# Designs tried in a protein design chat: VH-VL binders against q978t4. Part 5

Target 1, 133 residues: q978t4
Amino acid sequence: MFDGSDLKNLFSLDGFLKTIQFEPEYIREGEISIIVPLRNNLLRIGEIMNGGAVMAISDAIGGLSAMTYPGIVNQVTVSFNTEFMRPIAKGPVRFISRVDRIGKSIAYVEVLVYDGENLLSSKSTGVYFLYRS

## First folded at step 18 (VH-VL)

Design aa5
Fold by ESMFold2, fold request of step 21:
Structure aa5 (fold): chain C 133 residues (1-133), chain A 119 residues (1-119), chain B 109 residues (1-109)
Amino acid sequence: as target 1 above (133 residues)
Amino acid sequence: EVQLVESGGGVVQPGRSLRLSCAASGFTFSSYGMHWVRQAPGKGLEWVAVISYDGSYKYYADSVKGRFTISRDNSKNTLYLQMDSLRAEDTAVYYCARRSSGYYYFDSWGQGTLVTVSS
Amino acid sequence: SSELTQDPAVSVALGQTVRITCQGDSLRHYYAYWYQQKPGQAPVLVIYGKNNRPSGIPDRFSGSSSGNTASLTITGAQAEDEADYYCNSWDSSGYHLGVFGGGTKLTVL
């Protein structure tokens, strides 16, 4: 089954995501949680987490949460939307993706982001096209 | 209810090895990141190493990197610290600690096991 | 290369207020967590996050942060508060959790 080593490997192969430091917190079918240090390269002007970084990390684990199901060999983003509810000024930052619904070709996923005080700070929804073996 | 019990400490000569164990009970061990923290006699706390819930992520303090190996066996609810090439500076009480979810502090500690490295 | 700096010792008269400080670059973007350690015992968490107390920790313990400094305040110090206090946080590089300050010995007079 898809595990924390698979997740680390997939991030390391990505040209952008390979620079993202994180620790897998847990993985189970349809759900991934990771711990992301709020490093200086993730900050925007005003010393809060860059919204693009939030979206990029959320999209990555959102799509990969579909890979926790058997028979799925790849996925690509169809659509992705993020609500920035609170600024993230303190880390570490927790990203949790959950598959809300998975069909033959499409997965609907939500991603929740919590700041260092464990306050919900961003919510994303994503739709992913699935490639099956 | 949560219990962490370290074992495997003792007196050894420099250059030798020890393996510490930490037996966990009262919680789902495989759901938590685990740490080792040490304290030299009369000194402060020093973080040593971390391992993620499944062992896929490990990190070490510079002072032990290359000599110590953290590992876990989730089927036995046990955390390990393999300590090779021991030095006098490694003399300390070694604690295992559970990291809480959400806030990521150490919410449970063992009582420690003493390692003494002397010639 | 991370560092959390604490004064090595402070004293307080019984019933008075004391403040223990912790300083380091990482505290700009991480909370300091505070542990109490009495002789021969494992550390006990007294403050986490912004100003949260675990169950069983008296309300005379509080935490605060400003800039790169965090503080533990004990209002109305009692004899049982005599202990070593360690701040803990992520390092300034953000690679690992668990950097500790050098500790502050609190003496209650």
Scores: ipSAE 0.546, ipTM 0.832, lowest interface PAE 2.4, mean pLDDT 91
Fold by OpenDDE, look of step 18:
Formats: structure tokens, sequence, C-alpha cells
Structure aa5 (fold): chain C 133 residues (1-133), chain A 119 residues (1-119), chain B 109 residues (1-109)
């Protein structure tokens, strides 16, 4: 079963994601939640979270959510779209991914991001191509 | 009703070991990150350690790093703190605390267990 | 590691207003959580977020923040408000919810 150790390991193997600090909140089949502290390396001018960082982390856990299903051994992003509702100035930042639909080769995923006031700050939709064992 | 009950405190000599337990009830223990916080007599609160819901993430205060080990058994709804190489400055009431979801603060505390390290 | 500082002691006359302030780098990017602790008891959350009160906490308790500071205000202090108050936030290192202020002892006169 896919667990927090697997998630941390996969992040550590990625040249970019290994720089991201987080605590797994929960992992279920088709669902991942992580808590990301708001550190200086994630901030842009104006001391709000970098939008690219929000998208990168969202895309990562979105794809990994599909890998929580049995038999899925890899995935690649086909498309990813993010809407920003609020700037993130206060943490911690919660990222929640949910697989809305999973087929043989394609998964559709939604990722919601909440700031330290538990306000929805961004919403993403991702499509991922799946590799099965 | 959420309940956290610490146990295992007592009087020990410096250099000795002690293991604290925190029995949780009234909630899904395996769904929450848990913390240890201590308070020396007449002093303020000091954060000690955190463990994620599944134990995959652990982190410690510098003051206890390398000496204390946080762990959990979700099948027993129990949080643990293994304290090795105890020092006089480790003397404190030790609280287990639950971290809330959504807003991430300590939403539940035990009544604490006293650890006294003295020669 | 991060540090939060607060005055060790303050006093307020019964029915008057008092503000307890917490200062630290963590507060630039986190809201403070405020805990009340009475002798022989575990801490109790009284304020979180911008200005949220848990159920059971009187509305005379309020929270505010500015820059690297956060404040707990008691408007119309009651005798039972005499206690130690601690601010708390996530550590600026980005690993844990693990920094407390030194605590403020509030005396109600």
Amino acid sequence: as target 1 above (133 residues)
Amino acid sequence: EVQLVESGGGVVQPGRSLRLSCAASGFTFSSYGMHWVRQAPGKGLEWVAVISYDGSYKYYADSVKGRFTISRDNSKNTLYLQMDSLRAEDTAVYYCARRSSGYYYFDSWGQGTLVTVSS
Amino acid sequence: SSELTQDPAVSVALGQTVRITCQGDSLRHYYAYWYQQKPGQAPVLVIYGKNNRPSGIPDRFSGSSSGNTASLTITGAQAEDEADYYCNSWDSSGYHLGVFGGGTKLTVL
C-alpha cells in the first residue's frame, strides 16, 4: 500500500521536489493530503507564495494520487490547469489531491490548496497518462 | 469525547532511560499527527517532537535530538516517547497533544505525566 | 530554529482591557495560536487564525496580527482570566508546529 514513506521517497528522488518540505497528512486510494510549511524559498515578491511552486507541488501530488491505485507504476502529466483565487501569505499550506476518474490509460485529478486560514487559495485540474505493471 | 492520557513518568537518575506512553480514545487516532510538549516546573511550554499520522515523518527539538525517539502504534491507539540519556534539564511535565486538521494547532492535550531527573 | 518573545508578566484591572503581544520571525508567515494555562492544568486554546475563537471561549477574547507580531486582547477582563498565556506558531525552519513564546502571566487586579 502506498504510504507517507513512499511519498517522501518519491519527492526525494526528484531534482526539484526534493527541495520541498512537507508532512503527509493522509494518504488513501485516490487521495493525498500534505502540509507544506511556508518557507522563504517558496515566497515571491510581496511575501506571498510563488504561483509556480503552488502549481508544481499540486501537479506532483496530483500525479502521485493516481499511483495510489494498484498496478499503477508511473504517470506523466498530459495537461495541468490552475486557477488562483487568493494569494497565499500565511501558512501552513495544505494540498489535497483527489482522483475524480481513472481509466486504463488516463486519470483525471483535482487538487485543492488551502492557506493558513483554511481558505481555498487555488484549484487545479490535471490529466495524467498512466503506466501499468 | 477526545481523551489523551499520559503515563510512564517517574523519578530517574541522569543517564538513565524512560519510556512515556499516551493512550488516545474518542477519535480516529491513525488520522492525526501527534506531538509531545513539555513544561519544566515553573517554566514555559517547550515543543519536543512530532510524528505524522502513519509515523513516516518525525522531527525533534534540538534539545532532545539524538536522545529521544517518538513513535506510535496505531493498532493500540498509543503514542510513545522513548527518552534515553536523560539529563536534569529534561525534568518536566510531558504532555501529548493532538494537531488539528484544517487549522493546524494543538486542539487536544493530555493532563501530562511528570518526569524528574535527579541524582 | 525560531523564537517567539512575549512579556513575562502583565496586569489588568477588573473590567479593563489588556493586550498581550507576541513577536517573532515565524509570525511573518503564520498566524499565532494562543493558549491559556491555569495552575495544575493543561493548556487550552483560546484564539487561532486571524481572529477565531473555539467553542466555549468568551467573546471578550480576540486576536490580531501585524508584521512579525501577534496580539491577544481581553476586552473586559474577568477574575477567571488570570492565567498564563502562550503564543504558538509553526517553526520558520519549515518542519513542525513547534515554537512557543515564553509565556505571559496575567494578573487581574
Scores: ipSAE 0.905, ipTM 0.948, lowest interface PAE 0.5, mean pLDDT 95
Fold by OpenDDE, fold request of step 21:
Structure aa5 (fold): chain C 133 residues (1-133), chain A 119 residues (1-119), chain B 109 residues (1-109)
Amino acid sequence: as target 1 above (133 residues)
Amino acid sequence: EVQLVESGGGVVQPGRSLRLSCAASGFTFSSYGMHWVRQAPGKGLEWVAVISYDGSYKYYADSVKGRFTISRDNSKNTLYLQMDSLRAEDTAVYYCARRSSGYYYFDSWGQGTLVTVSS
Amino acid sequence: SSELTQDPAVSVALGQTVRITCQGDSLRHYYAYWYQQKPGQAPVLVIYGKNNRPSGIPDRFSGSSSGNTASLTITGAQAEDEADYYCNSWDSSGYHLGVFGGGTKLTVL
C-alpha cells in the first residue's frame, strides 16, 4: 500500500508502467504528466500507436493521480472511457492526468494525450474507487 | 529572460575528475527536464545526458555511461555534470540545455564551458 | 542508439534556395528539430514539428519530412544564413536520448 510519504515512488506502484519507458514531467496534487517515447512495442499496423497502449497508460496514470492526495492508499478503476481524435504516428507522446473531482470514495479523472505535434490525440475519462487510510 | 550559464570547465589530465555547473535563471528551473550536450573542437553536437525535473529519471549516452553523473539542485537552480575518469575524447565545449514542454526541443542553451583533457 | 546522417557541406548562391536533408530510422516516428550554429555561439532552434518556426526565425526557413528523412529548406538564402545546421530527434530505441546529425556546413556564395 502507498503511504503517501514520497510521491517519487508513485510510479513504482504500477507493474505495467514499469515496463514502459517514460520520463516524468511533473507530479502535483491531482496532476501527473509523463513523456512516453514511441517505441516499436507501442506500435500497431501502419506504424501508429496502439490504442490499447494509449488506454492502459492513461488509466494507470489516471489512477495514480488520485493517489497524489493525502490519505489515499489505493484505488481501482470503476469505469474508463477513451475517445480517439486522431491516430498517433509521431512521438514523443505526452500523457497528462488531472483529477477533476475527488470525494470520499470516488474520484473523477481526465487524461489527455498529445502526439509529437502537440496535437490532442485522445481524451479519457476515468472513475476510480478510493481506499483511504 | 531565460539564462543558462555553464562553469567549471578547464584543463585536466586523463583519469582526473571535473564537475561542471549550470546556473539557471529567469524561469522555474524545477519544472523542466535538463540536458547536457557537448561539442568537440571542430566537430558536431553530441548528446550527453538528461535529467528529469525532480532528478528521478536520468539517462546517459553510451560514451559516458559509468563515468559521468548528471544531477541537479532545484533549491539552487543548478544543474551539474560530474565527470570522472576523463579521457582525451571528452574534450569539448559542454552546453547545458533546457528541453521545452509540448514539442520537447532544446529551447534554451548556455554559451558552454570548455573542458580540455590532455596529458 | 539511433543515427542521423546529413551531408557535411553544401553551398548556395545568394538569393537561391537550398535544402539540407537528414536521414535516419528515428525520423520515421519523430519530427526533426533543426538547429543553426554560428562560430563561437550556441545552437539556435530554427525549425520544429512539421513546419514550425520559433519566434524571430525568418519565414525563409521551412521544414518538411518524408519517410525516414527530414529536410530544412532556405528559400532565398541570405549571407547571414551561412552557418552549421544540425538535425536532431529523439532516439528510436525507446530511451529519451537525443541524437544529432553530423551537421551540415552551409556556405553562401
Scores: ipSAE 0.903, ipTM 0.948, lowest interface PAE 0.4, mean pLDDT 95

## First folded at step 19 (VH-VL)

Design bb3
Fold by OpenDDE, fold request of step 21:
Structure bb3 (fold): chain C 133 residues (1-133), chain A 119 residues (1-119), chain B 109 residues (1-109)
Amino acid sequence: as target 1 above (133 residues)
Amino acid sequence: EVQLVESGGGVVQPGRSLRLSCAASGFTFSSYGMHWVRQAPGKGLEWVAVISYDGSYKYYADSVKGRFTISRDNSKNTLYLQMDSLRAEDTAVYYCARRSSGYYYFDSWGQGTLVTVSS
Amino acid sequence: SSELTQDPAVSVALGQTVRITCQGDSLRHYYAYWYQQKPGQAPVLVIYGKNNRPSGIPDRFSGSSSGNTASLTITGAQAEDEADYYCNSWDTSGYHLGVFGGGTKLTVL
């Protein structure tokens, strides 16, 4: 169980993230940024990043960003919506999660995804139920 | 002004160890991934290693894997490269380089420190 | 690790146009970064992204890409452009920004 004492271990809490290659860029209270290289396992027809992969990664780091706050030991996705503005053909892909609002039991999170040209490619809004110690 | 200053280079015999340092200033060191890149005399650039902002992620070129160790001390704004079991082919100018945010190129380089491995 | 290949040397007459091309699998999914290096100096970024120049880089430098290739073009070469040029990209292994071309020595005649 995550006790919030070491944010360096935050990514190890998600088994899905362990299956993809990424470099943490920063972790702050309410904020996470990761760099995801484009690899074959993330590409769909047309040599474009899989939209489901974008959503899955976004949801994962979105939830984890809520756990950067003291006392949050777990979270579960209540709702997650993604808008795709442009396809991702060039990497690396930057995922930035930001907690917009955090209450006792609910957190509202925004996740922005940028392609290799640093263009906003997708925007997600996630709602997470929080478990506190 | 962003500044990177490498040190620790010198002449060493094969099989010996050497530790390089890169002193960073003029920016928030702890916010950037850092790299080592080397260049043998009269040769091209060769990537050596990367370390994430907090040191939680490290990766090495195959040519140095198992022999070199990259590390950082963010409290001292310093990047390190521990080089063990040095070989003649490790002779090079070693640069520390900062990876930019957004486009993720090498936006800042030190002037390099020369490592010469010779019997 | 993946590799990037480029011609070891090219020449251009003063005021003429020269193109340095880099080829590699990584360039299918990454834009190349181009660095200029003069003797005794650290590399300097000259092109990144589709065709972006850092501040201080003259507009005679431009970048392009196609398929698994990337090119640096100097339109109207100047004497000070004589240098080594390296292409760079993320490695296809997905672990790092760690692949350089072999470098191209540009001579301005």
Scores: ipSAE 0.905, ipTM 0.948, lowest interface PAE 0.4, mean pLDDT 95
Fold by ESMFold2, fold request of step 21:
Structure bb3 (fold): chain C 133 residues (1-133), chain A 119 residues (1-119), chain B 109 residues (1-109)
Amino acid sequence: as target 1 above (133 residues)
Amino acid sequence: EVQLVESGGGVVQPGRSLRLSCAASGFTFSSYGMHWVRQAPGKGLEWVAVISYDGSYKYYADSVKGRFTISRDNSKNTLYLQMDSLRAEDTAVYYCARRSSGYYYFDSWGQGTLVTVSS
Amino acid sequence: SSELTQDPAVSVALGQTVRITCQGDSLRHYYAYWYQQKPGQAPVLVIYGKNNRPSGIPDRFSGSSSGNTASLTITGAQAEDEADYYCNSWDTSGYHLGVFGGGTKLTVL
């Protein structure tokens, strides 16, 4: 089954995502939660989390949540939208992705991001094209 | 009722090994990250190690890195700490602690088990 | 790694207000968590997040932060509040939840 080691490996092999430190909190079919320390490389001027970093991590977790289903061997982003609801000044930052609907070729996913006070700070929706074995 | 019960402590000579166990009950053990925290007699708390819910992430304090190994067996609801190359400064009460979801503080602690490393 | 610094001891007269402080660079980007420990016992959480109090912790306990400093305030201190108090937070490197202050022994006079 797709587990925290698979998730760590996929991030480590990615040329972009390998710079992201995180701990898998839980993984189950259609859902991934990770804990992301608010390290310097994730901050923008003004000492809040970079909005692009929020989007990049959200997109990664969103797409990979489709990989928790059997038969899915890859995925690519079709559409992704983020609402930045509150600045994130204190961590750690929790990212939770959930698959809302999955079909033969398309998955619809939401990603919720919580700050260190567990306040919902960002919400994303994503659509992913699926490759099946 | 959440319960954490440590065992395996005792008196050992420097350079020896010891394995601690923490038996968990009253919650879904496989859903939580777990920690070891120690306290030398008369001293403050010192964090030792963390393991993620499935064991895919482990991290250690510099003082124990390379000598201690944290592990878990989710089928037995048990957390472990393998302690190799023990030193006098490892003498402490060892607590297992559950990390809460959401706020990530230690929301449950065992009573601790004493490890004494002396010549 | 970054450290959390606490005064080793403070005293308060019964019924008076006391503030226990914790300083460290990690508190700029992480909340402090406060634990009470009585002799021979495991620590008990008294404050988490900004100023959240677990069930069973009296209203006289509160938390605050400013800059790199977090504070635990006890208003109307009682004899049973005599204990060691530890602040806890993430390392400034952000790898783990394992930075403890040295502890503050509170004596209630």
Scores: ipSAE 0.594, ipTM 0.849, lowest interface PAE 2.1, mean pLDDT 91
Fold by OpenDDE, look of step 20:
Structure bb3 (fold): chain C 133 residues (1-133), chain A 119 residues (1-119), chain B 109 residues (1-109)
Amino acid sequence: as target 1 above (133 residues)
Amino acid sequence: EVQLVESGGGVVQPGRSLRLSCAASGFTFSSYGMHWVRQAPGKGLEWVAVISYDGSYKYYADSVKGRFTISRDNSKNTLYLQMDSLRAEDTAVYYCARRSSGYYYFDSWGQGTLVTVSS
Amino acid sequence: SSELTQDPAVSVALGQTVRITCQGDSLRHYYAYWYQQKPGQAPVLVIYGKNNRPSGIPDRFSGSSSGNTASLTITGAQAEDEADYYCNSWDTSGYHLGVFGGGTKLTVL
C-alpha cells in the first residue's frame, strides 16, 4: 500500500506535472488530491482555466493514482473523457483522482475538479493499461 | 473541538535561534496542510510558511526563506517552526493556522505565541 | 509576491452600512477570504467564496467581488463589529500561500 512517503518520486514520473505548481492534499492507495493555483500559464481567453490544462492534469494524476497500487510500475492512457460542467474562473483548483476499478491490466479512474467556490467544474473518466512488475 | 496551541515563544537576541511548536488536537492532524502566520506588534498579518499534510511540500515567505524551517510530526500532532538567524523584524505573535479543505481558507488559528527579538 | 491593499481605517455609524474593499491582482483569480480580529485575539473568518458566511457569523456580513477587488460589507453595523478586518487570497506568483491585505481598522461611532 502506498503510504505517501514517496510522493516526490511518484510525481516526478510525469514530466508535465513537474511543470505544474501544485500542493498535494493527500495521497492514498488509489486516490490522489492536489491543489493547483490558478496561474497565468493555465488561463485562456476570458480569464478562465484552459480546458486542455484541466484534462492534462486530470489525466496525469489519474494515471498516477493507478500507480499507487503495489506492483504497478507503469501505465498508459487508453482513453480519457472529460465533461466540463462549469468554467473555472477562480482558484485554487482541486483535482481529485480515484481508482474505481483495477484489474490485472486495466484500471478505471475518475477525476473530479473543483474550482475556488468548491463547485464541481469537470469530471473525467480514464482507462489506463497497467504494467506490472 | 479543533484546538491549536502554540508554544516556544520568548525573548531572544538577534542572530539566535528559537523553535516554535503548535500542538494540534480535535482533528486528524495528518490530513491538513498547516501554516504559520505572524503579526508584528500593532501591525497586520503576514504569511510565513506552509507545509503539506505529509510534510513533503514546504514553502516560505521571502522574508524568512533560508532562515526558517517548517516541519511537522504527525505522530505527535505537532507543527514546528525552526527560526534561525533571528532579526528584530521577526518580532511578532506567531500563529499556527489550519487550512481548510474545499475552500482553502484558514479555518482554525491558535492563540499565538510572542517572539521578541531584541538586543 | 502578490499584494492586497486595504484602507487602513474606516468608520461607520451604529446601524449604518460600511464597505471594506480589498484590491490586488490575485483577486482576479481568487475569491477573498475575510477575517475579523479583535484585540488580543486570533483572526476569525467572516466571509469566504462569493458570499459565504461560516456558522456563527451574522447575516449582516456579506461579501462581493469585481475585477481585481473584493469587498466586505456590514449592513447595520453593531458595536461589536469594531475590529480589524483583513482580506486574504492565494498568491498567483507561484506561491502556495495566502497573502493578506494590510488590514482595515473599523470604528463604530
Scores: ipSAE 0.895, ipTM 0.942, lowest interface PAE 0.5, mean pLDDT 94
Fold by OpenDDE, fold request of step 21:
Structure bb3 (fold): chain C 133 residues (1-133), chain A 119 residues (1-119), chain B 109 residues (1-109)
Amino acid sequence: as target 1 above (133 residues)
Amino acid sequence: EVQLVESGGGVVQPGRSLRLSCAASGFTFSSYGMHWVRQAPGKGLEWVAVISYDGSYKYYADSVKGRFTISRDNSKNTLYLQMDSLRAEDTAVYYCARRSSGYYYFDSWGQGTLVTVSS
Amino acid sequence: SSELTQDPAVSVALGQTVRITCQGDSLRHYYAYWYQQKPGQAPVLVIYGKNNRPSGIPDRFSGSSSGNTASLTITGAQAEDEADYYCNSWDTSGYHLGVFGGGTKLTVL
């Protein structure tokens, strides 16, 4: 569980994110931004980014963004929906997560993904159940 | 106005150490990833290292791995490059550069500081 | 690590058009950044993305890409365009490693 003491260690809480090379752009209360290089392991047929990878990264940082609030020690995805506006063929890929609403036990999060041309490529809405200390 | 000013360059012998500084002003330093790029005399640009906004992420070119250390002090708006075990091939003008958000190009450069490694 | 290659030198007559091309595997998945450098000066961004110019860059500069190549085109070269031009991109080897081409010296005749 996350003790909330150091947000710098937030990304280490997710085993999947540990397998992804990325640079954190910023971490704020309720907000996370990361830069993901477009590597071969993230590409599908047609040399565009794998949609599942987009969703997985989005869900991961979406959940973590809820944990930036004091007292949140864990979270689990209740629902996660992604709309793809454009295929991602050029990197780097920017993932931006924002908590829109946080209650006692539920958080609502939006995750936006931008390609190398800074065009909105996907939009996700996540709902997370919260565990508090 | 965004300003980056490198300092700390000079002439050193091989095997010695040198620490470069880059003083940033005119922007929120702690919000940007920063890079070092060098250019040997009469040669092209070579990327050296990157550090994330909070210093939690660092990466280096193979040519300097294990010898150079990039760091930053956001309270002082300063970027650093600790260069150990210097070699003749490290002779170059060293630039600090700010990476923009969104398109992630180098949007600001210092004027550079010259490091000369010679016996 | 990724590699970008470009011709070391090109010439263009005043008022004519010149294209500088950069080639590398990283360009399949990244747009090139193009930097202009004059003697004794730091590089200056002139083109990014598909074909974007920063403020202050004249519209005679344009960018294009195809396959594993990117090109900087100067339509109507001016004397002040004489400089070194470097292409740059992210490294696709799995890290946030920047890579520069070897640079192209542009002479305006």
Scores: ipSAE 0.900, ipTM 0.947, lowest interface PAE 0.4, mean pLDDT 95
Fold by ESMFold2, fold request of step 21:
Structure bb3 (fold): chain C 133 residues (1-133), chain A 119 residues (1-119), chain B 109 residues (1-109)
Amino acid sequence: as target 1 above (133 residues)
Amino acid sequence: EVQLVESGGGVVQPGRSLRLSCAASGFTFSSYGMHWVRQAPGKGLEWVAVISYDGSYKYYADSVKGRFTISRDNSKNTLYLQMDSLRAEDTAVYYCARRSSGYYYFDSWGQGTLVTVSS
Amino acid sequence: SSELTQDPAVSVALGQTVRITCQGDSLRHYYAYWYQQKPGQAPVLVIYGKNNRPSGIPDRFSGSSSGNTASLTITGAQAEDEADYYCNSWDTSGYHLGVFGGGTKLTVL
């Protein structure tokens, strides 16, 4: 149902996220994985991935992973926390979001970020308010 | 056992069209991104195009953009390359390649199908 | 700027060590993946990521990288190692695994 075209479209319609280029790797109920090339506009001074970019992409797919469930028509971020565990100097960068728990109004989500050596480099938790049909 | 079998190659004149197919077996085709890579006779490998697991993302090398179209039919486990406005420089063996998860290398290749574009 | 450059040919004496290099701006921020191709065959992956060997690849094959250069090293080269070797990586400007070096023909003497 919710597929990579829906994901691409939602990013393309967003005023900020439209600047983020990515390939959907897979989508399952409660789980989204995307491949993000480490392009120059994602780098901070010092030639590592910008921490804000890591957070923005993680938040986006974290919230959208709730949309993989039937009956959910929108979501907004309530809280979001990121642990930057390793600098990301080499890509491509893989972002995997997984819904840990989903209720009527609230979803709890984890987002894991892997560098080009497939090393866990960032870990985020998010809480999202849900709008249902 | 993962198998990729290309077909549809042949001899065509410049300006004509040709469609290649790649039949996949031994894995869940709809779970993988797929690529076309070509090799001109006696030359090196050249990447051609990619398509995401569900077809929602497609991207092309500049040398073929606007002329070639990658597509897939997950119900038939088949990858396609529609090649329009063929040129002599498109003469090559065309490989179908599966992209691995994680490190994103090509972990499986077909044996290729030859396309010859000559006047 | 997405070019990957390899020497077109390299020779090694049987049992000796050889290094095949790959240079390009992409390698500052992407790993090189190394493929071996023998005549009439499809390419076979020999090194990926930093220095990972797929199952079935002998431990005489190793990889390394520094700056914008990646290297494939074959220690104790054997006759069956004679092949073309290609580096592959992501395009600097693209969104895909889409650039190959020109290839290096390895001759084992």
Scores: ipSAE 0.550, ipTM 0.844, lowest interface PAE 2.5, mean pLDDT 91

